# Ledger of designs, part 1: VH-VL binders against Large ribosomal subunit protein mL46 (mrpl17)

No score or structure here was measured in a lab: all are predicted.

Target 1, 243 residues: Large ribosomal subunit protein mL46 (mrpl17), of Schizosaccharomyces pombe (o94398)
Amino acid sequence: IQSSKPLSNSTPLKGCSVGTILIRSPILTRQPSEFEKSIYKYNAELWNELSDPLPAEFYFKKGSVGEKDWQERQKTLKGKESPFETIFGKERKEMESNKLLDSATHLQSRVTEADTKNDERSTLRSLDKSLYLLVKKSKSSGWQFPNTPVTSSEKALHLLCQDLLKNILDENSLTWLVARHPLALLKTEQEKTFLLRARLLNGLDVPNLQNVYDWVWCTYDELKNKLSPSSWDSVKNILSDRL
Positions, changes and structure headers below are counted from each chain's first letter, unless a header gives other numbers; Kabat numbers aren't used for antibody chains.
F, E and O stand for the ipSAE by ESMFold2-Fast, ESMFold2 and OpenDDE, each averaged over both directions (binder to target, target to binder). V2 = 0.75 x the mean of E and O + 0.25 x the DockQ between their complexes.
[cut] stands for letters that were removed.
Atom coordinates printed by the task and the answers are left out, and those that the model quotes come from them; centres of patches stay.

## First folded at step 1 (VH-VL)

Design gb1 (framework fv_greziprubart)
Fold by ESMFold2-Fast, scan of step 1:
Structure gb1 (fold): chain C 243 residues (1-243), chain A 123 residues (1-123), chain B 112 residues (1-112)
Amino acid sequence: as target 1 above (243 residues)
Amino acid sequence: EMQLVESGGGLVQPGGSLRLSCAASGFTFSDYAMQWVRQAPGKGPEWVGLIRSKAYGGTTQYAASVKGRFTISRDDSKNSVYLQMNSLKTEDTAVYYCARELDYYGSEAFDIWGQGVLVTVSS
Amino acid sequence: DIVMTQSPLSLPVTPGEPASISCRSSQSLLYSEGYNYIDWYLQKPGQSPQLLIYLGSNRASGVPDRFSGSGSGTDFTLKISRVEAEDVGVYFCMQALQTPWTFGQGTKLEIK
């Protein structure tokens, strides 16, 4: 059983907390629709037709170094001008990079086992979208962004947020605090929670969270069903700008 | 109290059709995936199919034995899920249950079940 | 399809004594974050099935503490620490790892 652990031994500021919007950025770019693929193929074919230079033999005698150099240049130029190749090339590179980090993950397709399973505790779900971490502090608590009481006016909010992330995530998890100032302020009665934005730098797998009762990784669309109406209203427009 | 109430069962000849309805009450129906499960007399339960909530795309899945013959749909405004059964076979004779999928921990457990309706397919 | 096999098929028990039901899957149900995707159901005579245990070991709402689920991978056990008359019925395991969801053949618990 996991319970919330106090991060500091100093006296809390009454009614003030700091929390984090921890985001797993998309691992894969959106797949083009069949219509978009058709447009890309058409444009690539049109470009190749319009950019077809005179044959090398017109400029150079057969087998010369100049002919070979010119052919190498033409291959390079055509590669740079393919929008379709650029899009799919980027996805391929991202997949290859992520495979190198964790071969046990079995990332072979855009639709993962976690997608099929609807495993909300996995960071391997919805690879083309952002995932947001929500936690439950206890069995009876509602879903909320990770947060902790502000312990004193002397400790900056971003330092408390970093302590919170270290307390919840394991030693191997890497996070980047995007800004030192709060992204959003949640108000409930007289309680105020300052939310700072953080990015998860782990590309594939995240170990089980510590010092929380439960956790889920939600897409933007799923947040409305998990968060309280007031919390959702406070973040919905801010988070949509980042999808 | 949370309830699921099925209707639309009966006796039908092989090759016939039936439409089963399942009305939900006591919970926010639109938030949950719904399942259909059947149980032949004296046998264990057999999964028939599912329909996801709109938040998860409203997608459907079917057991191989019914794929192409059965269609699951939902009407969130009426808090109802439906099972359209076409080209019925004697092997489809069973008590049919609708069930709610537990939306907790990513589990696909069936936490609320209807009372079941008997469908008899005989010649 | 994943095949679920239960044993025993019939389980006579004396009230107040413990009972144990086994379920074996044809492939591992252990997945991400260490969860076993197995659920347990009870069907009392003349009634619909009811959820007892989900995700291997979690008791469903309203289920008494005397019920517990254990096991990992392919071998699972449902235990009743002290059987009561109301526990009579047929018990089914179900794998919830991947569609199609598949059930065991059932274990009929009877009072002797």
Scores: ipSAE 0.000, ipTM 0.394, lowest interface PAE 20.3, mean pLDDT 75

Design gb2 (framework fv_greziprubart)
Fold by ESMFold2-Fast, scan of step 1:
Structure gb2 (fold): chain C 243 residues (1-243), chain A 122 residues (1-122), chain B 112 residues (1-112)
Amino acid sequence: as target 1 above (243 residues)
Amino acid sequence: EMQLVESGGGLVQPGGSLRLSCAASGFTFSDYAMQWVRQAPGKGPEWVGLIRSKAYGGTTQYAASVKGRFTISRDDSKNSVYLQMNSLKTEDTAVYYCVRDEYFGSYYFDYWGQGVLVTVSS
Amino acid sequence: DIVMTQSPLSLPVTPGEPASISCRSSQSLLYSEGYNYIDWYLQKPGQSPQLLIYLGSNRASGVPDRFSGSGSGTDFTLKISRVEAEDVGVYFCMQALQTPWTFGQGTKLEIK
C-alpha cells in the first residue's frame, strides 16, 4: 500500500508509462462448482442416513404423551428441506441482501441480459467473477490495460493513474486506487509500463468510456485471448492470486 | 535478513572531506530509493538527501544546508550507496544513517542502518 | 519548509496506562488523493529510529495493534492504548508530503 509522494517524486521515467488494472469485483458470491455440489450432496445423503430416527418405542411407552409428541415432531420434520438446500437457501438470501440496490433497480439474476448477449462492454456480466478493463487507443491498436506516458512535467505515478481514470471514465464512475505502488511492471519490446491496481465501486452502473477507441470488461480467463502474449505473461500469476 | 551497514566515519577537521559507504544486503537494492539522514548529538533526525532508483533516473535531491557540499551516488552492481561530504563544518557532526525508502516513491523510511559517527572538530 | 511541532516533549507514563502524542504541521499534509503524508518513528535508547506508522494510520510490519495513528490535515495523534516497558524511547513525526522531509522535535516517553 506504499507509493510515491506528490511533490517529492516528480522526476520523469523517460520511455515509461503508467497504467491501471481496473477491476470490477464480484457482485455475487461464487456458486459452488459441480464437484463441490457433489461433495455437498454426498455429505447430505450421509448425514440423512446417519440421522435416521430411532423407533419411538425405544424412548416412550406405547400410548404415552411423550410418544404422541415424538410422532408429531417426526411428521413435521419429514417435510423439511435437505441440509444442502437449506444452506444454499441461506446463501441466496445473504447474497440478495448484500446487493447495492436502489428503489428503481430490480434484483439482478446470476445470468444477466449482458451475459445472454455476451455484451463485453457491460460491467453487469459475470457477476460472480472479477472483470478487468482493457482498451484500444485506436482502431489499429491491440487490446491493453489503460495507460499514459510519463513526462517531466507530470505528477507522481499514482496521481497520473488517478488522472487517467478520470480521463477515460464518466463523471458518475467511482474508483478506488487500491495501492499507490505498482502491482506489475509490464515490459514490451520497447516500453515499460507500471500498472497500478484500482477498483470500480459503482458495480450496478455501466460506465461509458471516453477518450479511447473501444473497451471491454474481461474475466481472468478471457484476458489470455485479448492481451499480447508478453503482457499476459507479465500479469497472469499476479492476477490469478486475486480470483 | 535485511541489512544496511555504514562505514567511512571518523574524526575530520573543518574544511575536510569524508566519504561514507552503505552496503545493502537481503533485498533487491536496485529497486529502492535510498536516503541519508543524520542525527546530531541530543537532537532529532535531519534529512540530508536522497537518490532514486535507476527506474527514476537515479536522480538526487539535497537539504539546503548541504547542497553544493555533499554528493550522493550509488552502485547497484555492488548494492551500495555513498555520501561524499566536502567542506565539512562543525555543525555536520552527527550520526549518519543510510535508509531504505520504498521502490516506487519515497514516502517512508522502512529500514535504517545502524549509523556511523562523523565528528568534525579541530 | 514544512515545520512539524510535537507535544508534549516529555511524557512520563505508568505501565498499562494509555499515552497520546500530538504532532502539528505548518501546512496541510492531506493531498488530493485522500492520504495524509505523515509518518511516525520510534527511536529506542541506543538504537536507530524504526518505522511505526506510515501515511497517517498504517501500521508498519511487526508493530503491535496497541499503536494507532489518526488525524487529518494539520493535526495528528499517535496513541498507545496500553504502554509497555518496551515502548520507552523518543517518538518522532515526519511529514512526507514534500522535500525537504522534516521531523518533529521528538517526544520522550518514560516509565514513571
Scores: ipSAE 0.000, ipTM 0.403, lowest interface PAE 18.1, mean pLDDT 75

Design gb3 (framework fv_greziprubart)
Fold by ESMFold2-Fast, scan of step 1:
Structure gb3 (fold): chain C 243 residues (1-243), chain A 122 residues (1-122), chain B 112 residues (1-112)
Amino acid sequence: as target 1 above (243 residues)
Amino acid sequence: EMQLVESGGGLVQPGGSLRLSCAASGFTFSDYAMQWVRQAPGKGPEWVGLIRSKAYGGTTQYAASVKGRFTISRDDSKNSVYLQMNSLKTEDTAVYYCARTPYYLFSGWDYWGQGVLVTVSS
Amino acid sequence: DIVMTQSPLSLPVTPGEPASISCRSSQSLLYSEGYNYIDWYLQKPGQSPQLLIYLGSNRASGVPDRFSGSGSGTDFTLKISRVEAEDVGVYFCMQALQTPWTFGQGTKLEIK
């Protein structure tokens, strides 16, 4: 829409906040157990047997037809060179940036370095489960879903939620707001927080968070140990219905 | 039974456009990334592009030879992936296949369509 | 782009005899997790390619034991322990490490 709103067209919602349940979806889907066991077994076996690649002379005797065919094919398959500055060079550069994201995503084992170290600040942990973002606003604050006050706002709740996500994630982090209205309402003695569901879309490439004291990415089972009992009670059934 | 069925091929003039469809059945389509591959007469397969699952934002990637001319899209409600081909060249003449891969692991393209012929000729 | 080079291009075999196909990549396909990101596909005459081996050495569902994949880094081999008439077709290796995904030029297996 091209219409602009007046600067002061807002009504304060005192004691209200909007927040987000930001979810990193599972990177590894549930596969047949044979496939999962095969991959894990292969990884373990390969780790024990890693060695330098065999040189060409091991496969082919010098001067053999096979060696000559391999050399001729290598020469033939080298495509005609394209100048770096052409459309081709630009397209290749774009593909290289996409490749980095692909490599991070599909080259993950089920058990990562972050899993081994129990690095809760990493999105590379628990690749087969959903991870949920919790933050601390200050050293003395408890763990909570990211949130921001809704006072004198000219924006709808979902737009404030998008502003919140932009404020704590960098511009390279892609998120999708699943619905425009709240999934849950958290109540305390003085505050009400409307929680909207959001998903992290660009996989594992998440930079350090901004404008928070600390953060953790938690599995569903870990949420109950970090959230207040009242906050956990408000979300436990909503989140478990989706697991 | 799991299957992928392509449609929309045919004869088109150079500079023309054509849209291919690939309909999936027998598996949860939304869990998979989809690949487009082509094979020119008498040649081996050449990758055309891919589209990730919606969990990964439905992002697309293309081979340099088709980038800017071809567009891949998907409709999970119809269990279908599409290849929109514009500014077609005689070099685009090939049998076009769709194939599935797990959205997180691009190794192991375990199901391929039967292929649809696209001929670009005057 | 990663270039995949196969040898031999043509492989006539007598039924019951073994066959080996080599594939070489211009860059290492071995990643930090210990996987080699190479697949092997078979295209029978008039059919679409079908998956034989994924991640270097894992047989796809329904693929007979006589097929095996081996190798690491840049040098890979597909072996068929006992060639049968139904194995006729063109075999392709493919790297799945980085886009663009690239295939070898193919090895045509024929019964003599």
Scores: ipSAE 0.000, ipTM 0.400, lowest interface PAE 20.2, mean pLDDT 74

Design gc1 (framework fv_greziprubart)
Fold by ESMFold2-Fast, scan of step 1:
Structure gc1 (fold): chain C 243 residues (1-243), chain A 124 residues (1-124), chain B 112 residues (1-112)
Amino acid sequence: as target 1 above (243 residues)
Amino acid sequence: EMQLVESGGGLVQPGGSLRLSCAASGFTFSNAWMQWVRQAPGKGPEWVGLIKSETYGGTTQYAASVKGRFTISRDDSKNSVYLQMNSLKTEDTAVYYCARGEYVDTAMVDFDYWGQGVLVTVSS
Amino acid sequence: DIVMTQSPLSLPVTPGEPASISCRSSQSLLHSNGYNYIDWYLQKPGQSPQLLIYLGSNRASGVPDRFSGSGSGTDFTLKISRVEAEDVGVYFCMQGTHWPYTFGQGTKLEIK
């Protein structure tokens, strides 16, 4: 609920880390019998989120690689009549309406193949809930939100977060950085991590991650069992199992 | 291509009112913090005020010289920003520009796009 | 309010020669994030101001590499490595740190 504005980068950030809370929004509502209306609501929410006025601070620096990449994605997303088609089309890949309806009909089942296999690396699990990305940087590392150290305070946090997202997600993956300001600050004995909120816009396409040892997509209820107690305490009141 | 087109300028008598409009195209207007900047003949630009995006509450800020007399508003459905000028003074004579302000963190980075400007002459 | 002072106010330059313009602020424009919130604009005769440099040293889209910005805190410089006829106009610095946003009084660059 809170934008963590008091934790903004008004102080030197050297020695801190920037990270992301990357969320896969629900694909189906809690009522499968209403799946058609639910899909339209989801599409309307995505359309409204993509079309809603973003603060000027969401913009990237003029002429930057980040701005050009963001504008390319926005042009692709907003150029389409429906963000539903864009998201399930995956840029250059097309998904016909009949194929999309067939896929939606299959996924209307609350118990997917990913659910049955308990495939934590798939985004097609728990379609009626939000999924949160956690990564393991190395075999010995604990589960954590994706993050990277800040080596210089010269570069804005949101630009570092977008670099991080590009580093860990494949080129077929689409994300939307919800705000330039951190949502939360994780404080541990060794470091401070500023977490920015991002949404995964992949639809039915399961992203493959790179430059991490392992990854899992967790529901809200599963986060408490994977995150450290201090990390969980920092985020538990600002996250929900819906979005 | 990004464009800002101002309209509504003209000659007005001291104490009168005038409303300027600025129509935007080529960018997501609803995300932008819009600015008004004026330039008196032979002088440098003077910031008039701003209006934040609705995500930031749609709030306004004004230069002291115009506060209480000028009002900035926006209509995102029309991709337009407005400047309502009341109690005009001879000192308000200037070319008025609509501009987009880009923000990083909590401070304004730049006026990255400017309109062509519209002349407002306050004279008897 | 933050006062921006430019020098010189008039700058006659021979084409092909370098030019530099100074801007001084009454308060530091250096943010704790390491950026200087200062911009440079060029206003060509009969045209609107156009962005040249943002955040002290970054060139805006389409701006030739002969333009460069430098400085930190309160003292800033805009340099043109070789002046061309199209560079004629009035140059303004601006601080974006706090509203009211304020501009320098301008430097008129003229060809000799």
Scores: ipSAE 0.000, ipTM 0.400, lowest interface PAE 17.9, mean pLDDT 75

Design gc2 (framework fv_greziprubart)
Fold by ESMFold2-Fast, scan of step 1:
Order: sequence, then C-alpha cells, then structure tokens
Structure gc2 (fold): chain C 243 residues (1-243), chain A 121 residues (1-121), chain B 112 residues (1-112)
Amino acid sequence: as target 1 above (243 residues)
Amino acid sequence: EMQLVESGGGLVQPGGSLRLSCAASGFTFSNAWMQWVRQAPGKGPEWVGLIKSETYGGTTQYAASVKGRFTISRDDSKNSVYLQMNSLKTEDTAVYYCATSYPFWGQLDYWGQGVLVTVSS
Amino acid sequence: DIVMTQSPLSLPVTPGEPASISCRSSQSLLHSNGYNYIDWYLQKPGQSPQLLIYLGSNRASGVPDRFSGSGSGTDFTLKISRVEAEDVGVYFCMQGTHWPYTFGQGTKLEIK
C-alpha cells in the first residue's frame, strides 16, 4: 500500500512521541491452505522484484560487532537479501517442514522451555504465534509499546523509530521497519504516540533489553491484559496473527 | 581487500569478436551480482548488462544496444565474470568496467580499473 | 528508458565553499518500499567511477560526512558542504529503478 504523499513529508511533531510495534513473526506456523500458499508466493515474488534489504549501516555503527553479525546472517540466507523473503520465506519453509513431521515430533518441536516456564521475557515462547514487544519505562509506568518523545522537527519519524530500536535492543538484534509511515496513532489526554511497524528478523537469541525498566513479549491474546483499554482499542483491529 | 581486474581488451575490426574477463578477489563472489558498464571517450557511463548470482537463478539482463550481440557469463569456481562481444560496431568503442552490485538496488559498489576496447578498421 | 538530467554540467568552486549538483529523472524513482533508487558516483581524473551515495541519501563506506544526498521522486540533489581539492572530478547520478540502468550526463567539478 503505497501513499501518493511523499514519505519525507511525515513531519515530526514536537510534543508528541514516536513508538514501535515490534513483532517477532511465527517461527513455526500452522499448515497453510492452498490460497495462503499462493498469497505467500505472490508477495515473495513482488518483494523480490520491488524491494531491497536495508543495509547494516542503517542499524549499526561502522565496524561494530552487530554489523558483522547482521552481515553474517545475510550471508547465511544464500544471497536472499529481501526482508520479505527473510521473514515470509522462512515462515513458509517452516510450514512445509511441519507437514512432514509426525504428530509427536511436531508437538514437541513447538513446545519450548520458555513455554513450560511461561517466561514472558523470552522470544522463544509461542513459536507458532506472533509476539509483540511491550515495555515499562519505570516501575510506576504501565505496559506500553516502546516509544520516545519527539524533541526535534528535523528528523523523520521512521529515523527516530530506528534510533529507538537501537537504543532498546542489543547489537545482536536485527529489525526491519515495515513502512516509513505510522500504522497507528495512540491518543491519551497526556500524549499522542505515532506507532510504526517493525519486525524482528532474528526471532531467536534476543538478549536482555536495555534502557527500559522491564519488558515482555506478548501474543496477540495477551496484549488486551497488558495494554490500557484505549491503547488496545486503537490496535486490536490492525494487529492479528491470523493473516 | 576487494579487487576487480579486467583483461582481454584491444583493437578489433568491425564485425569481429572479443571476450573480456573480470577476476574478482576479496569478497564472496558467488553471492554477488556482477555488472558490465562502458564509457566511450569523453562521454558518461553506459550500462551494458548484468548477471545475477546463482541464488537468484544466474539470469542475465542487457541494454537494447547490445542485446543479441553480447553475452555475460560467470564461473564461480574461478571468481570470474565474462563479457563475450560479437558483431562489434565502431560505436562499441569504450573503456569497459566490471562492477559488483547489491541485488535490486542498482548500486555499483565496486568497480574494476577498466579495459579499453577499440573497434576500428 | 528513464532519462537522467544533471545541472550544472560544469561547476567551478572555490576551495572550502559549498557545492550542489541537481539530478532530475523523467519518471519517479520512488518505489513502494519507500526508497528512491538513485545513486551518485564520482569519477576522478584517470580513475574508475566510485560510489558516493546510494538509495538517495546513504553515504557509501569511506565517504566523508561533507557529502550528502537528498530529494525524492524526480528531483535529487548532491551537496558537498566544504569542497576539497581531492573532490575534483565528474559526478554522475544513476537510476537503479528499472533496467536499463541510466546515468546523467555528468557534472565536472573544478577548483577556481
């Protein structure tokens, strides 16, 4: 969905906040229908033709360990450099692998130690669902999508969002900003937050987050119990793991 | 350190053939898209064509001015890309560069030193 | 084919002063993914072209901060905040949106 409006016209609004809906895509998925397979193929072909992966320098400082790690992961994809192929191609392959597993093996591969311990801080929980990152900025703060105040009109919202992700995630975490325009606007009496959609490309081995008091990775069903009612109402119809 | 070294240039009569080679080192050649760009004396660069990595099917694309006459190929075991030029015309006279590119962006990350091809009677 | 038009074609600059080069495309270079598929190259005398800016605004590895790219759609600008003697050469824009890839005519930057 392309806007005719120039993306560079997404002006930062002083006094507002920019935030992110950071999603860990399913690692193990339900078996797709024939229709779903055709959609995945179409979208993969479209992205392969039109899209490009973001360079490491968008996320990492030159020569950093994180940049090297990101480049090594790109090499592991055997020249598959589209973010769409990285995300949807992997999910489709996992779906196809699941068809070939027997029932007991399939069940065991989906249940992790994080699942048995209900470890909400782990990205290894609920491998067949999408996980959404929520943070607490302080002990007294409620659960919210990661966000930061807009203090300058000079920097575009998507660049502020990328800075936010670098500030919270460690050097081993790789993200893809799905679009340069906000997906949602959260309004409260105290603030307005523009939320941009991002995906976690390395859905495994994400270490402890920095510069936050606490964090959780929530399934869609768990979001309504963590978010404020107004925040949930603003996102419930645009977030779904039943794509 | 990344290097691209072209060879095989020279003087050829109109209607003749010539094969250019480009040897790569310092990067994983098999993952790279390789391109040929030429520059006629006193003019700007003109894109000739590209060859994708085997991961993307190893397919080629050509500028209309050379399509049907030029063929791009690669040998990943030798870290080399080739430009076979047939039915050469005087307007093919140029310095020929091989270059690496990032898939889909068109970005020409690294260029060779160039090799001169002169087509003249 | 997409036509790339550069202005000016000749740019004499006093050392230490800023310089700017414009590039206009006959069709939009903005893709649905939000990127402008335009690159900038510098060809120093007697040398091969080298990448300066890719995807409109990203500096290539080793390129000094004094170089910046801006613009969207059909109008693009390459800026040099302080011109140095080593910046002399011919600057080319290139569109990577569609095959065949096409270059501008070039802008020759000279020290006055």
Scores: ipSAE 0.000, ipTM 0.385, lowest interface PAE 20.7, mean pLDDT 74

Design gc3 (framework fv_greziprubart)
Fold by ESMFold2-Fast, scan of step 1:
Structure gc3 (fold): chain C 243 residues (1-243), chain A 126 residues (1-126), chain B 112 residues (1-112)
Amino acid sequence: as target 1 above (243 residues)
Amino acid sequence: EMQLVESGGGLVQPGGSLRLSCAASGFTFSNAWMQWVRQAPGKGPEWVGLIKSETYGGTTQYAASVKGRFTISRDDSKNSVYLQMNSLKTEDTAVYYCARVEYYDILTGDYGMDVWGQGVLVTVSS
Amino acid sequence: DIVMTQSPLSLPVTPGEPASISCRSSQSLLHSNGYNYIDWYLQKPGQSPQLLIYLGSNRASGVPDRFSGSGSGTDFTLKISRVEAEDVGVYFCMQGTHWPYTFGQGTKLEIK
């Protein structure tokens, strides 16, 4: 008459969960000082000649697997059809323009409608900071990084993480798994969750999530107020409000 | 003491409408995914559709035979799931069951209907 | 769209003897995640269906260990090691791999 949850067998990873720290990297740099704006104008030609792998070099150690994977992906997504390249190209052009570097124009361009409305479900908020995806599994559940139980002992954690991302993001969302190895391990009295780092490549296209009760895109400073104290303690020294 | 109790059945003319209700007790209804299954007299069960919990977006799925005519909804404050049946056909005549999905997961989906209602008869006849 | 075919449709069994029911699907039920999404249900006379087996081989809570499920892909079997009088009813397999979920036509188990 009564049923129970499946608890058939245990393996080294079965009984654990895999999750993701999905990051929307800063789309805009910090607001330049007047002096820095002058330097940008004079160095515009040098900036235009710099390779787009520079953003990857800021995030990865030179020669790392992550940097190489990012560079390979950049070669695949090239020209006008690369949202990431288009975003950085547009910002470089804005910095070179006298009209666009005016403080009033610059300040207006950095404050979006999502910022004004405090639309936490949008990736168009806080363009100068990293945004982190948190989900709520139910109305009564706390905010947490997206995660799912390890159900298949044959499937690697990074493949399970990719499946999770496909299940919760819409078809227009482009993600990149930064590394095949976990960045962090969240431990509670009842479970262990291995967190892998992923990036949202098309941050200007706001995803509509599925298979979650609710979601928010949080800055680093906002994470401490939404995550449980134990989860925050596990990630606070690994994550940054920059890069 | 986990129970599902259906109500709202009866005789209806072809082209008519009926709303079935299913009241849950003895478990946390708001966490449950719910299904509707029907069984025509002397036949086997036929899946009608499902509704996920609000945790999973409250989305619905339907069998092709009822899609566009039937709508599944839920009211967690009343511990109830509903089946709104429109444009009823003679072939919709069946005992209708609501059932709880015991197992579900983001990656694996749903499986195992462990609690079933007693069923409510719907007769579509001229 | 997946058709589930059960055999036999009628199964008279002497109490204490084993019973076996076959279920075949028109398409593979093996999902890319490694699971066969096949459940087995029993409907006793005048009652609602009740869950016996889920995901091919897992016994539901309260189901005696004389019931077992096996198979993969398109060919599945429900076995009862020693039939008891309380096992009388119609057994249905159900696939949950693809929407719409579909049931077999049923196997009526009777005591002879």
Scores: ipSAE 0.000, ipTM 0.401, lowest interface PAE 18.5, mean pLDDT 75

Design mb1 (framework fv_maftivimab)
Fold by ESMFold2-Fast, scan of step 1:
Structure mb1 (fold): chain C 243 residues (1-243), chain A 118 residues (1-118), chain B 106 residues (1-106)
Amino acid sequence: as target 1 above (243 residues)
Amino acid sequence: EVQLVESGGGLVQPGGSLRLSCAASGFTFSDYAMNWVRQAPGKGLEWVSTISGSGDYTYYADSVKGRFTISRDNSKNTLYLQMNSLRAEDTAVYYCARDWEYGYFDYWGQGTMVTVSS
Amino acid sequence: DIQMTQSPSSLSASVGDRVTITCRASQDISNYLNWYQQKPGKAPKLLIYDASNLETGVPSRFSGSGSGTDFTLTISSLQPEDFATYYCQQYDNLPTFGQGTRLEIK
């Protein structure tokens, strides 16, 4: 099936916001042969711990918009220029794979410099746990999951979420929107925010975020201290300290 | 939407020259390698040339090496193929194709016909 | 340069049939092989990359398998829109295409 994108979201989402629970998977010292296996295991664990009530057949249809957008981002990153004549085809893939795995395998200590300094803006902290992105929109704003208002009834909710991720991360960051359906709904007296799952695939190091006042990468335990009580209650049973 | 539109094809005499253009839109042009792939009437596909995103690296099929030059203008989102010393064997539809990992032709233009005949 | 040989050169099939097309490389190319579909008068379209990965938007009835020198494209239940010419292409070195397999009605 070609270009079978979902129909535009209707009026019911007007005045709501869409946001993301962006997760950096645990980073452990890994052998080359395990890189793809580790990514697969993380996907399986994420699906098991962040289960959605929608039927499995809805989410596992091949050619989904989420998969399409993820592959487009992967193509952009993989298409980045490198010396062609020395690393064409198989050799290029081996060099890219070895570079990423070498970076991971050179993490000789589970306690990093970021851990020692308690640098909450670093993705290289707490390598054995999942990290969750929280942002501040302004100096006076509280910590919250990244979000943006629904400005068009014609644009699908998950596409707005992907635009949000593109807006705050640089073009070299690789993310995967795990599902097109919201994982959680955050309610305040004035607004409703639909949160979609996203994961950071290049979790070794992430450049500084843009279009936000400040950001932190939090473990599960740290989320309780930074999020409002209502936001924490909405996500605490969905998230895991191991993922 | 990713779009690639070729132009510049036509009828040319053997030994003549022709320049093809490919106008790209819908993506960050400089992030992708670009290719020319040709197809002679009733025949299969033949890769002609590749250029890196920066334009610093170029590669050619043996059949065109020394006669064809691939180039790009990233400020205009345009790919070029300068064809010199044309032969009857160069008669083909020439396709512009985007390359996301050196050999993955994920988007193609409609093609432009080049006929080399006396 | 690496030679790519497809078989058969032409194949007649009916809607609903399972169709297999084979591609052989003159040397080991690991899994660095792509499959394309070309309909008459149209540009080719990427179907499968890295031997077995389905490109986004391509129907699940298409699948690819193989590694090294022997590769297969399978269409599990042929549809009317699938009648086209199919090409394999390696990228372990400078790109080379197979000669094509024309899939015809009947």
Scores: ipSAE 0.000, ipTM 0.387, lowest interface PAE 14.6, mean pLDDT 73

